# Ledger of designs, part 1: VHH binders against q1is57

All scores and structures are predictions.

Target 1, 152 residues: q1is57
Amino acid sequence: MSIAPLLRKVFLIDLIKGLSITFKYQAPKDCQTEQYPQERPVITDRFRGQPMMKLGENGETLCIGCNLCALACPENLIAMKSDRDPVTKKKVMVTYVYDVSRCMFCGLCEEACPTQSLKLGTGYEMALYSREGMVLDRKVLEHRTAPEPYEK
Positions, changes and structure headers below are counted from each chain's first letter, unless a header gives other numbers; Kabat numbers aren't used for antibody chains.
F, E and O are the ipSAE of ESMFold2-Fast, ESMFold2 and OpenDDE, as the mean of both directions, binder to target and target to binder. V2 is 0.75 times the mean of E and O plus 0.25 times the DockQ between their complexes.
[cut] stands for letters that were removed.

## First folded at step 1 (VHH; framework vhh_etentamig_d1)

Design e1
Fold by ESMFold2-Fast, scan of step 1:
Structure e1 (fold): chain B 152 residues (1-152), chain A 120 residues (1-120)
Amino acid sequence: as target 1 above (152 residues)
Amino acid sequence: EVQLLESGGGLVQPGGSLRLSCAASGFTFSSYAMSWVRQAPGKGPEWVSGISGSGGSTYYADSVKGRFTISRDNSKNTLYLQMNSLRAEDTAVYYCAKDYDFWSGYFDYRGQGTLVTVSS
């Protein structure tokens, strides 16, 4: 587990952006102050920030293959390959790999995603499969059953 | 305003069966994945089972696989958990939980819970 050091200025900017994203994430909850919100179950704060990829209501990927999340990551944890769809003439994600073992949970990748398909959050399934050093591929991120689910 | 209301809990003998129901309101039920989460006395919450918004995909924790069946009726905005072959270790408060998105595994809301006690 070798973590490459980054420029001090980049770390400071990452912290500011991380705090901004956390604040914005909680804003929808504050908008419900006129309603008594239901209490959310919490497994652990230590495992908050696990990456996931949202799918549309038809199960389609929301990722457009733009690579902005990989470029924004200060630790270079994301490797994405995209290809041009001959029908739509737009880039489409083919493969996606996220190395969660070195993730700093700064939120830059989430902030950079224009379709908001990449999210950081806590999942109960991840609490059952607590493996540090895990590398998450596209199928795992989209279905959140890393590394191998026993649930069918 | 999102509301989740569980029912169907109670006292059962080991080897018995119970069916839990969760009535949902305040959101488009069929658009969100739903889960059952339990919390045994003195323990942290444990994810039990999950079902996709369409009902096409279901998942279970190893501890309940083969004994519990999750299902949903989108026309009635109701989530169900059929529990068979109950054991003493299944004693817990069972919560209905709404997923934040389609398949995030992060829950926005939970209900008030319903107590299931397995004892002879």
Scores: ipSAE 0.000, ipTM 0.109, lowest interface PAE 16.1, mean pLDDT 65

Design e12
Fold by ESMFold2-Fast, scan of step 1:
Structure e12 (fold): chain B 152 residues (1-152), chain A 121 residues (1-121)
Amino acid sequence: as target 1 above (152 residues)
Amino acid sequence: EVQLLESGGGLVQPGGSLRLSCAASGFTFSDYAMSWVRQAPGKGPEWVSGISGSGDSTYYADSVKGRFTISRDNSKNTLYLQMNSLRAEDTAVYYCAKGSWYEDYYGMDVRGQGTLVTVSS
């Protein structure tokens, strides 16, 4: 048991539980003040729904890893990692993360995509109950599905 | 340090022509694909055209295909965009962009300062 170095800190367990709640509300995204310039009334974009990534007919990704969609996003919600394919020597997207919790559905990322792989679809399927449901990874986006309704 | 300097922008009448130039420095120009990206007032960036490191492969957005011609001079480290039959919707700031390698025709690894093109009568 290599617990001896941690014994001095064990009494802080209850404080950690309290801090977990505080941290949840003080995280940069959770504590972010309402942004008035980004809350425009009567925006057609409110009818677009969730972001999705279109795949080719063989299920291949249409995303070429150019990062233009991330640069177009005013909220900086898109994180993409690309790597070079050893066979074709072309840049391929390895990971793609879209945080829709702060998404204004402005369509700028869709407009910037040169292969038209990123789309804002229509749908009432977005999870509103879980922060985890508001962060869409490559698999969710490429299968054009909403986040799991009961994601824990 | 990679530096890209665009030039050739200005005011032009609908149906007119302009030629944009981009002077590149700080890297081996011929080893990288280059592209032109434009941003209209109040809009997001739009990829316009791309060219391979050798200049043998060129690609264009549907909105400019047949009107614009991308070319490069690797001996002068210069990228060009010949714009013909200009329309009001072509009004934008045009940016020269460097790809991440020889065939990255869409990449914007590094972007220049931009040059304003206004199409107005």
Scores: ipSAE 0.000, ipTM 0.228, lowest interface PAE 14.8, mean pLDDT 66

Design e4
Fold by ESMFold2-Fast, scan of step 1:
Structure e4 (fold): chain B 152 residues (1-152), chain A 120 residues (1-120)
Amino acid sequence: as target 1 above (152 residues)
Amino acid sequence: EVQLLESGGGLVQPGGSLRLSCAASGFTFSSYAMSWVRQAPGKGPEWVSGISGSGGSTYYADSVKGRFTISRDNSKNTLYLQMNSLRAEDTAVYYCAKDYVWGSYRFDYRGQGTLVTVSS
Protein backbone atom coordinates (compact mmCIF):
# COMPACT_ATOMS: atom_id res chain seq x y z
CA MET B 1 0.00 0.00 0.00
CA SER B 2 2.59 2.79 0.09
CA ILE B 3 5.18 0.68 -1.71
CA ALA B 4 3.28 0.10 -4.95
CA PRO B 5 4.70 3.14 -6.87
CA LEU B 6 8.29 2.23 -5.99
CA LEU B 7 7.70 -1.43 -6.87
CA ARG B 8 6.25 -0.47 -10.26
CA LYS B 9 9.28 1.72 -11.01
CA VAL B 10 11.77 -1.01 -10.08
CA PHE B 11 9.77 -3.59 -12.06
CA LEU B 12 9.87 -1.48 -15.23
CA ILE B 13 13.66 -1.07 -15.07
CA ASP B 14 14.15 -4.79 -14.37
CA LEU B 15 12.01 -5.66 -17.41
CA ILE B 16 14.26 -3.58 -19.67
CA LYS B 17 17.43 -5.12 -18.22
CA GLY B 18 15.95 -8.59 -18.61
CA LEU B 19 15.31 -7.97 -22.31
CA SER B 20 18.93 -6.84 -22.73
CA ILE B 21 20.16 -10.17 -21.36
CA THR B 22 18.19 -12.02 -24.05
CA PHE B 23 20.03 -10.16 -26.84
CA LYS B 24 23.47 -11.45 -25.89
CA TYR B 25 22.32 -14.76 -27.42
CA GLN B 26 21.52 -15.08 -31.11
CA ALA B 27 20.44 -18.09 -33.16
CA PRO B 28 22.36 -21.36 -32.47
CA LYS B 29 24.89 -20.18 -35.08
CA ASP B 30 26.16 -17.33 -32.87
CA CYS B 31 28.61 -19.76 -31.23
CA GLN B 32 29.89 -20.64 -34.72
CA THR B 33 29.91 -17.15 -36.25
CA GLU B 34 30.68 -14.25 -33.95
CA GLN B 35 29.20 -11.09 -35.41
CA TYR B 36 31.31 -7.93 -35.54
CA PRO B 37 29.29 -4.68 -35.66
CA GLN B 38 32.22 -2.92 -37.34
CA GLU B 39 33.56 -4.02 -40.74
CA ARG B 40 30.72 -6.48 -41.39
CA PRO B 41 29.87 -6.69 -45.12
CA VAL B 42 26.82 -4.66 -46.13
CA ILE B 43 24.23 -6.72 -48.01
CA THR B 44 21.17 -5.01 -49.47
CA ASP B 45 18.32 -5.91 -51.78
CA ARG B 46 17.73 -4.26 -55.17
CA PHE B 47 16.43 -1.17 -53.42
CA ARG B 48 18.18 0.39 -50.44
CA GLY B 49 15.65 1.80 -48.02
CA GLN B 50 16.14 4.26 -45.23
CA PRO B 51 14.40 3.89 -41.88
CA MET B 52 11.12 5.70 -41.37
CA MET B 53 8.39 5.63 -38.76
CA LYS B 54 4.93 4.65 -39.91
CA LEU B 55 2.08 6.79 -38.62
CA GLY B 56 -1.44 5.55 -38.01
CA GLU B 57 -4.50 6.28 -40.11
CA ASN B 58 -5.08 9.57 -38.25
CA GLY B 59 -1.41 10.54 -38.19
CA GLU B 60 -0.82 9.27 -34.66
CA THR B 61 2.59 7.96 -33.57
CA LEU B 62 2.64 4.14 -33.49
CA CYS B 63 5.97 3.84 -31.64
CA ILE B 64 5.47 2.87 -27.98
CA GLY B 65 9.07 3.44 -26.84
CA CYS B 66 9.78 -0.19 -26.00
CA ASN B 67 13.45 -0.04 -27.14
CA LEU B 68 13.22 -3.52 -28.74
CA CYS B 69 14.51 -2.22 -32.11
CA ALA B 70 17.58 -0.71 -30.43
CA LEU B 71 18.31 -3.99 -28.64
CA ALA B 72 17.92 -5.99 -31.87
CA CYS B 73 20.34 -3.84 -33.90
CA PRO B 74 23.72 -5.62 -34.18
CA GLU B 75 25.42 -2.28 -35.06
CA ASN B 76 23.98 -0.41 -32.04
CA LEU B 77 22.69 2.35 -34.32
CA ILE B 78 19.48 3.21 -32.47
CA ALA B 79 19.16 5.35 -29.36
CA MET B 80 15.76 6.24 -27.97
CA LYS B 81 14.47 7.86 -24.85
CA SER B 82 11.00 7.04 -23.61
CA ASP B 83 8.88 8.29 -20.76
CA ARG B 84 5.46 7.57 -19.40
CA ASP B 85 2.54 9.52 -20.82
CA PRO B 86 1.01 11.35 -17.81
CA VAL B 87 -2.52 10.79 -19.19
CA THR B 88 -2.41 7.13 -20.31
CA LYS B 89 0.64 6.11 -18.20
CA LYS B 90 1.94 4.07 -21.14
CA LYS B 91 5.51 4.29 -22.39
CA VAL B 92 5.84 6.80 -25.21
CA MET B 93 8.83 7.67 -27.36
CA VAL B 94 10.23 11.13 -26.58
CA THR B 95 13.38 11.08 -28.73
CA TYR B 96 14.56 8.69 -31.39
CA VAL B 97 17.91 8.69 -33.17
CA TYR B 98 18.94 6.32 -35.96
CA ASP B 99 22.50 6.41 -37.32
CA VAL B 100 22.16 5.10 -40.87
CA SER B 101 25.83 5.53 -41.85
CA ARG B 102 26.60 1.94 -40.75
CA CYS B 103 23.15 0.46 -41.35
CA MET B 104 23.24 -2.97 -42.99
CA PHE B 105 19.51 -2.93 -43.86
CA CYS B 106 19.19 -6.37 -42.24
CA GLY B 107 15.62 -5.74 -41.10
CA LEU B 108 16.17 -6.96 -37.53
CA CYS B 109 14.96 -3.65 -36.06
CA GLU B 110 11.87 -3.65 -38.30
CA GLU B 111 11.16 -7.29 -37.35
CA ALA B 112 11.56 -6.53 -33.63
CA CYS B 113 9.07 -3.61 -33.66
CA PRO B 114 5.82 -4.94 -32.12
CA THR B 115 3.73 -2.05 -33.52
CA GLN B 116 5.33 -2.32 -36.97
CA SER B 117 6.06 1.39 -36.65
CA LEU B 118 9.68 1.19 -37.83
CA LYS B 119 10.00 0.52 -41.57
CA LEU B 120 12.83 0.44 -44.06
CA GLY B 121 11.56 2.36 -47.08
CA THR B 122 12.32 5.02 -49.64
CA GLY B 123 13.79 8.17 -48.15
CA TYR B 124 16.20 10.90 -49.04
CA GLU B 125 18.95 10.14 -51.54
CA MET B 126 21.80 8.49 -49.59
CA ALA B 127 24.44 10.71 -51.19
CA LEU B 128 22.87 13.81 -49.61
CA TYR B 129 24.08 12.68 -46.17
CA SER B 130 27.31 10.81 -46.98
CA ARG B 131 29.57 13.77 -46.15
CA GLU B 132 28.22 14.46 -42.65
CA GLY B 133 27.29 11.00 -41.45
CA MET B 134 23.61 10.24 -41.25
CA VAL B 135 21.73 10.66 -37.99
CA LEU B 136 17.94 10.70 -38.34
CA ASP B 137 15.82 12.08 -35.52
CA ARG B 138 12.16 11.41 -34.70
CA LYS B 139 10.83 14.28 -36.85
CA VAL B 140 12.70 13.09 -39.95
CA LEU B 141 11.80 9.41 -39.41
CA GLU B 142 8.08 10.12 -39.01
CA HIS B 143 7.79 12.51 -41.96
CA ARG B 144 10.45 11.36 -44.45
CA THR B 145 8.11 9.28 -46.62
CA ALA B 146 4.38 8.82 -46.44
CA PRO B 147 3.00 5.40 -45.49
CA GLU B 148 -0.09 4.02 -47.22
CA PRO B 149 -2.86 6.66 -47.47
CA TYR B 150 -4.27 7.73 -44.10
CA GLU B 151 -7.91 7.42 -45.28
CA LYS B 152 -8.87 10.44 -43.19
CA GLU A 1 -10.73 -15.13 -41.44
CA VAL A 2 -7.93 -14.68 -38.87
CA GLN A 3 -8.21 -17.35 -36.19
CA LEU A 4 -6.05 -18.23 -33.17
CA LEU A 5 -6.79 -21.40 -31.17
CA GLU A 6 -5.06 -21.92 -27.82
CA SER A 7 -4.75 -25.25 -26.02
CA GLY A 8 -2.82 -26.90 -23.20
CA GLY A 9 -4.19 -25.12 -20.14
CA GLY A 10 -5.26 -26.89 -16.97
CA LEU A 11 -4.75 -27.40 -13.26
CA VAL A 12 -1.18 -27.96 -12.08
CA GLN A 13 0.60 -28.00 -8.73
CA PRO A 14 3.25 -25.41 -7.81
CA GLY A 15 6.59 -26.34 -9.35
CA GLY A 16 4.89 -28.18 -12.21
CA SER A 17 5.08 -27.59 -15.96
CA LEU A 18 2.62 -27.00 -18.82
CA ARG A 19 3.05 -26.46 -22.54
CA LEU A 20 0.63 -24.11 -24.30
CA SER A 21 0.02 -24.22 -28.05
CA CYS A 22 -1.62 -21.76 -30.41
CA ALA A 23 -2.72 -22.81 -33.89
CA ALA A 24 -2.92 -19.85 -36.28
CA SER A 25 -4.82 -19.54 -39.55
CA GLY A 26 -6.05 -16.89 -41.95
CA PHE A 27 -2.78 -14.96 -42.31
CA THR A 28 0.88 -15.41 -43.28
CA PHE A 29 2.08 -16.66 -39.90
CA SER A 30 5.83 -16.23 -40.52
CA SER A 31 5.38 -12.52 -41.38
CA TYR A 32 4.08 -11.52 -37.94
CA ALA A 33 5.53 -11.29 -34.47
CA MET A 34 3.47 -13.21 -31.94
CA SER A 35 2.98 -12.78 -28.20
CA TRP A 36 1.56 -14.48 -25.15
CA VAL A 37 -0.53 -12.28 -22.87
CA ARG A 38 -2.13 -13.34 -19.60
CA GLN A 39 -4.92 -11.91 -17.49
CA ALA A 40 -5.25 -12.91 -13.84
CA PRO A 41 -8.64 -12.70 -12.12
CA GLY A 42 -9.47 -9.08 -11.27
CA LYS A 43 -6.37 -7.70 -13.00
CA GLY A 44 -5.59 -6.15 -16.36
CA PRO A 45 -3.75 -7.94 -19.18
CA GLU A 46 -0.01 -8.57 -18.71
CA TRP A 47 2.36 -9.16 -21.61
CA VAL A 48 4.31 -12.38 -20.92
CA SER A 49 6.47 -13.17 -23.92
CA GLY A 50 7.08 -12.29 -27.57
CA ILE A 51 8.79 -13.83 -30.56
CA SER A 52 9.78 -12.36 -33.92
CA GLY A 53 8.29 -13.64 -37.17
CA SER A 54 11.41 -15.65 -38.01
CA GLY A 55 11.78 -16.95 -34.46
CA GLY A 56 15.26 -15.43 -34.24
CA SER A 57 14.45 -13.08 -31.36
CA THR A 58 12.56 -13.83 -28.15
CA TYR A 59 11.49 -11.51 -25.34
CA TYR A 60 10.22 -12.18 -21.83
CA ALA A 61 8.62 -10.30 -18.96
CA ASP A 62 10.81 -10.22 -15.86
CA SER A 63 8.17 -12.16 -13.91
CA VAL A 64 8.59 -15.23 -16.17
CA LYS A 65 12.20 -14.91 -17.35
CA GLY A 66 14.14 -18.12 -16.85
CA ARG A 67 10.98 -20.17 -16.34
CA PHE A 68 9.05 -19.76 -19.61
CA THR A 69 10.25 -20.42 -23.16
CA ILE A 70 8.46 -19.12 -26.25
CA SER A 71 8.95 -20.86 -29.60
CA ARG A 72 7.22 -21.23 -32.95
CA ASP A 73 7.01 -23.65 -35.85
CA ASN A 74 6.30 -21.65 -38.99
CA SER A 75 5.87 -24.80 -41.08
CA LYS A 76 2.92 -25.80 -38.83
CA ASN A 77 1.64 -22.25 -38.14
CA THR A 78 1.91 -22.96 -34.41
CA LEU A 79 3.13 -20.86 -31.46
CA TYR A 80 4.25 -22.51 -28.19
CA LEU A 81 4.84 -21.49 -24.59
CA GLN A 82 6.73 -23.90 -22.35
CA MET A 83 6.02 -23.03 -18.72
CA ASN A 84 8.26 -24.48 -16.01
CA SER A 85 8.48 -23.97 -12.25
CA LEU A 86 4.90 -22.66 -12.11
CA ARG A 87 3.81 -20.53 -9.15
CA ALA A 88 0.41 -19.56 -7.75
CA GLU A 89 0.86 -16.05 -9.21
CA ASP A 90 1.00 -17.59 -12.71
CA THR A 91 -2.72 -18.46 -12.44
CA ALA A 92 -4.40 -16.63 -15.33
CA VAL A 93 -6.12 -16.97 -18.70
CA TYR A 94 -3.39 -17.09 -21.35
CA TYR A 95 -4.01 -15.55 -24.76
CA CYS A 96 -2.16 -15.95 -28.04
CA ALA A 97 -1.89 -12.52 -29.65
CA LYS A 98 -1.04 -11.14 -33.09
CA ASP A 99 0.22 -7.57 -33.51
CA TYR A 100 0.48 -7.02 -29.77
CA VAL A 101 1.49 -3.52 -28.71
CA TRP A 102 3.70 -3.90 -25.64
CA GLY A 103 3.02 -1.41 -22.88
CA SER A 104 -0.40 -0.43 -24.26
CA TYR A 105 -2.10 -3.80 -23.62
CA ARG A 106 -3.72 -3.70 -27.06
CA PHE A 107 -3.60 -6.25 -29.87
CA ASP A 108 -5.16 -6.59 -33.29
CA TYR A 109 -6.23 -10.21 -32.85
CA ARG A 110 -6.31 -12.52 -29.85
CA GLY A 111 -7.43 -16.09 -29.29
CA GLN A 112 -10.19 -17.34 -27.00
CA GLY A 113 -7.69 -17.96 -24.19
CA THR A 114 -6.82 -21.01 -22.12
CA LEU A 115 -7.07 -21.13 -18.31
CA VAL A 116 -3.99 -22.08 -16.28
CA THR A 117 -4.60 -22.70 -12.58
CA VAL A 118 -1.64 -23.29 -10.26
CA SER A 119 -2.75 -24.53 -6.87
CA SER A 120 -2.03 -27.25 -4.41
Scores: ipSAE 0.000, ipTM 0.100, lowest interface PAE 17.2, mean pLDDT 62

Design e5
Fold by ESMFold2-Fast, scan of step 1:
Structure e5 (fold): chain B 152 residues (1-152), chain A 120 residues (1-120)
Amino acid sequence: as target 1 above (152 residues)
Amino acid sequence: EVQLLESGGGLVQPGGSLRLSCAASGFTFSSYAMSWVRQAPGKGPEWVSGISGSGGSTYYADSVKGRFTISRDNSKNTLYLQMNSLRAEDTAVYYCAKEYDILTGYFDYRGQGTLVTVSS
């Protein structure tokens, strides 16, 4: 009787079919995967626009006249004059001029401000327009409406 | 007369791509920054992307960052928006805009906009 050899032959054929399918799925050919660069130029997720000066809770100026923002500006757009208060002996900002016509809105002046009084808002009008002849003085910067907070 | 004419909108499946164009006339295109603003049904206008007059600086809303690309061709006075990996939430009328102010939500545009519908 040859029943057992026939059954084993059938099982062997099924095994070969299984190995054939496995071999096809394990083919050494790699699918080309597109690699995206993990590093790219640093672009802030926040849009930095119009400059403004924040005042304290009692309306006091937060600017201490240190001139660090002017020194940080690569376009030399900021001119500040400060003097010492005769009573407190602390430096006080007297005049501030910000020429936005050539401003790159890079945020370096904002980062340089130790009291966080100088801010670049999210106002797209000033940041993206041609900005010809736009010069902001202290009073304009201090009395601007604060821009809406924007999530990164 | 200042005119902005948007085109390229249509019906797209989720995950698809679409390219919008805006033909500008009546002003010195290369001297002004341009933006794309969208308005979904029943919602207010949402700023999407902005590009400087020279094209050297581009900005994107977080909702589209990495998926949309803004560009311009100053020789053709044309603004473009390449939209990839579209989602149902991107369904809106898209306008190109000059003088968009995000603080007030106001913009001056002289076109009809172009409708983009993302539907499965």
Scores: ipSAE 0.000, ipTM 0.092, lowest interface PAE 17.0, mean pLDDT 62

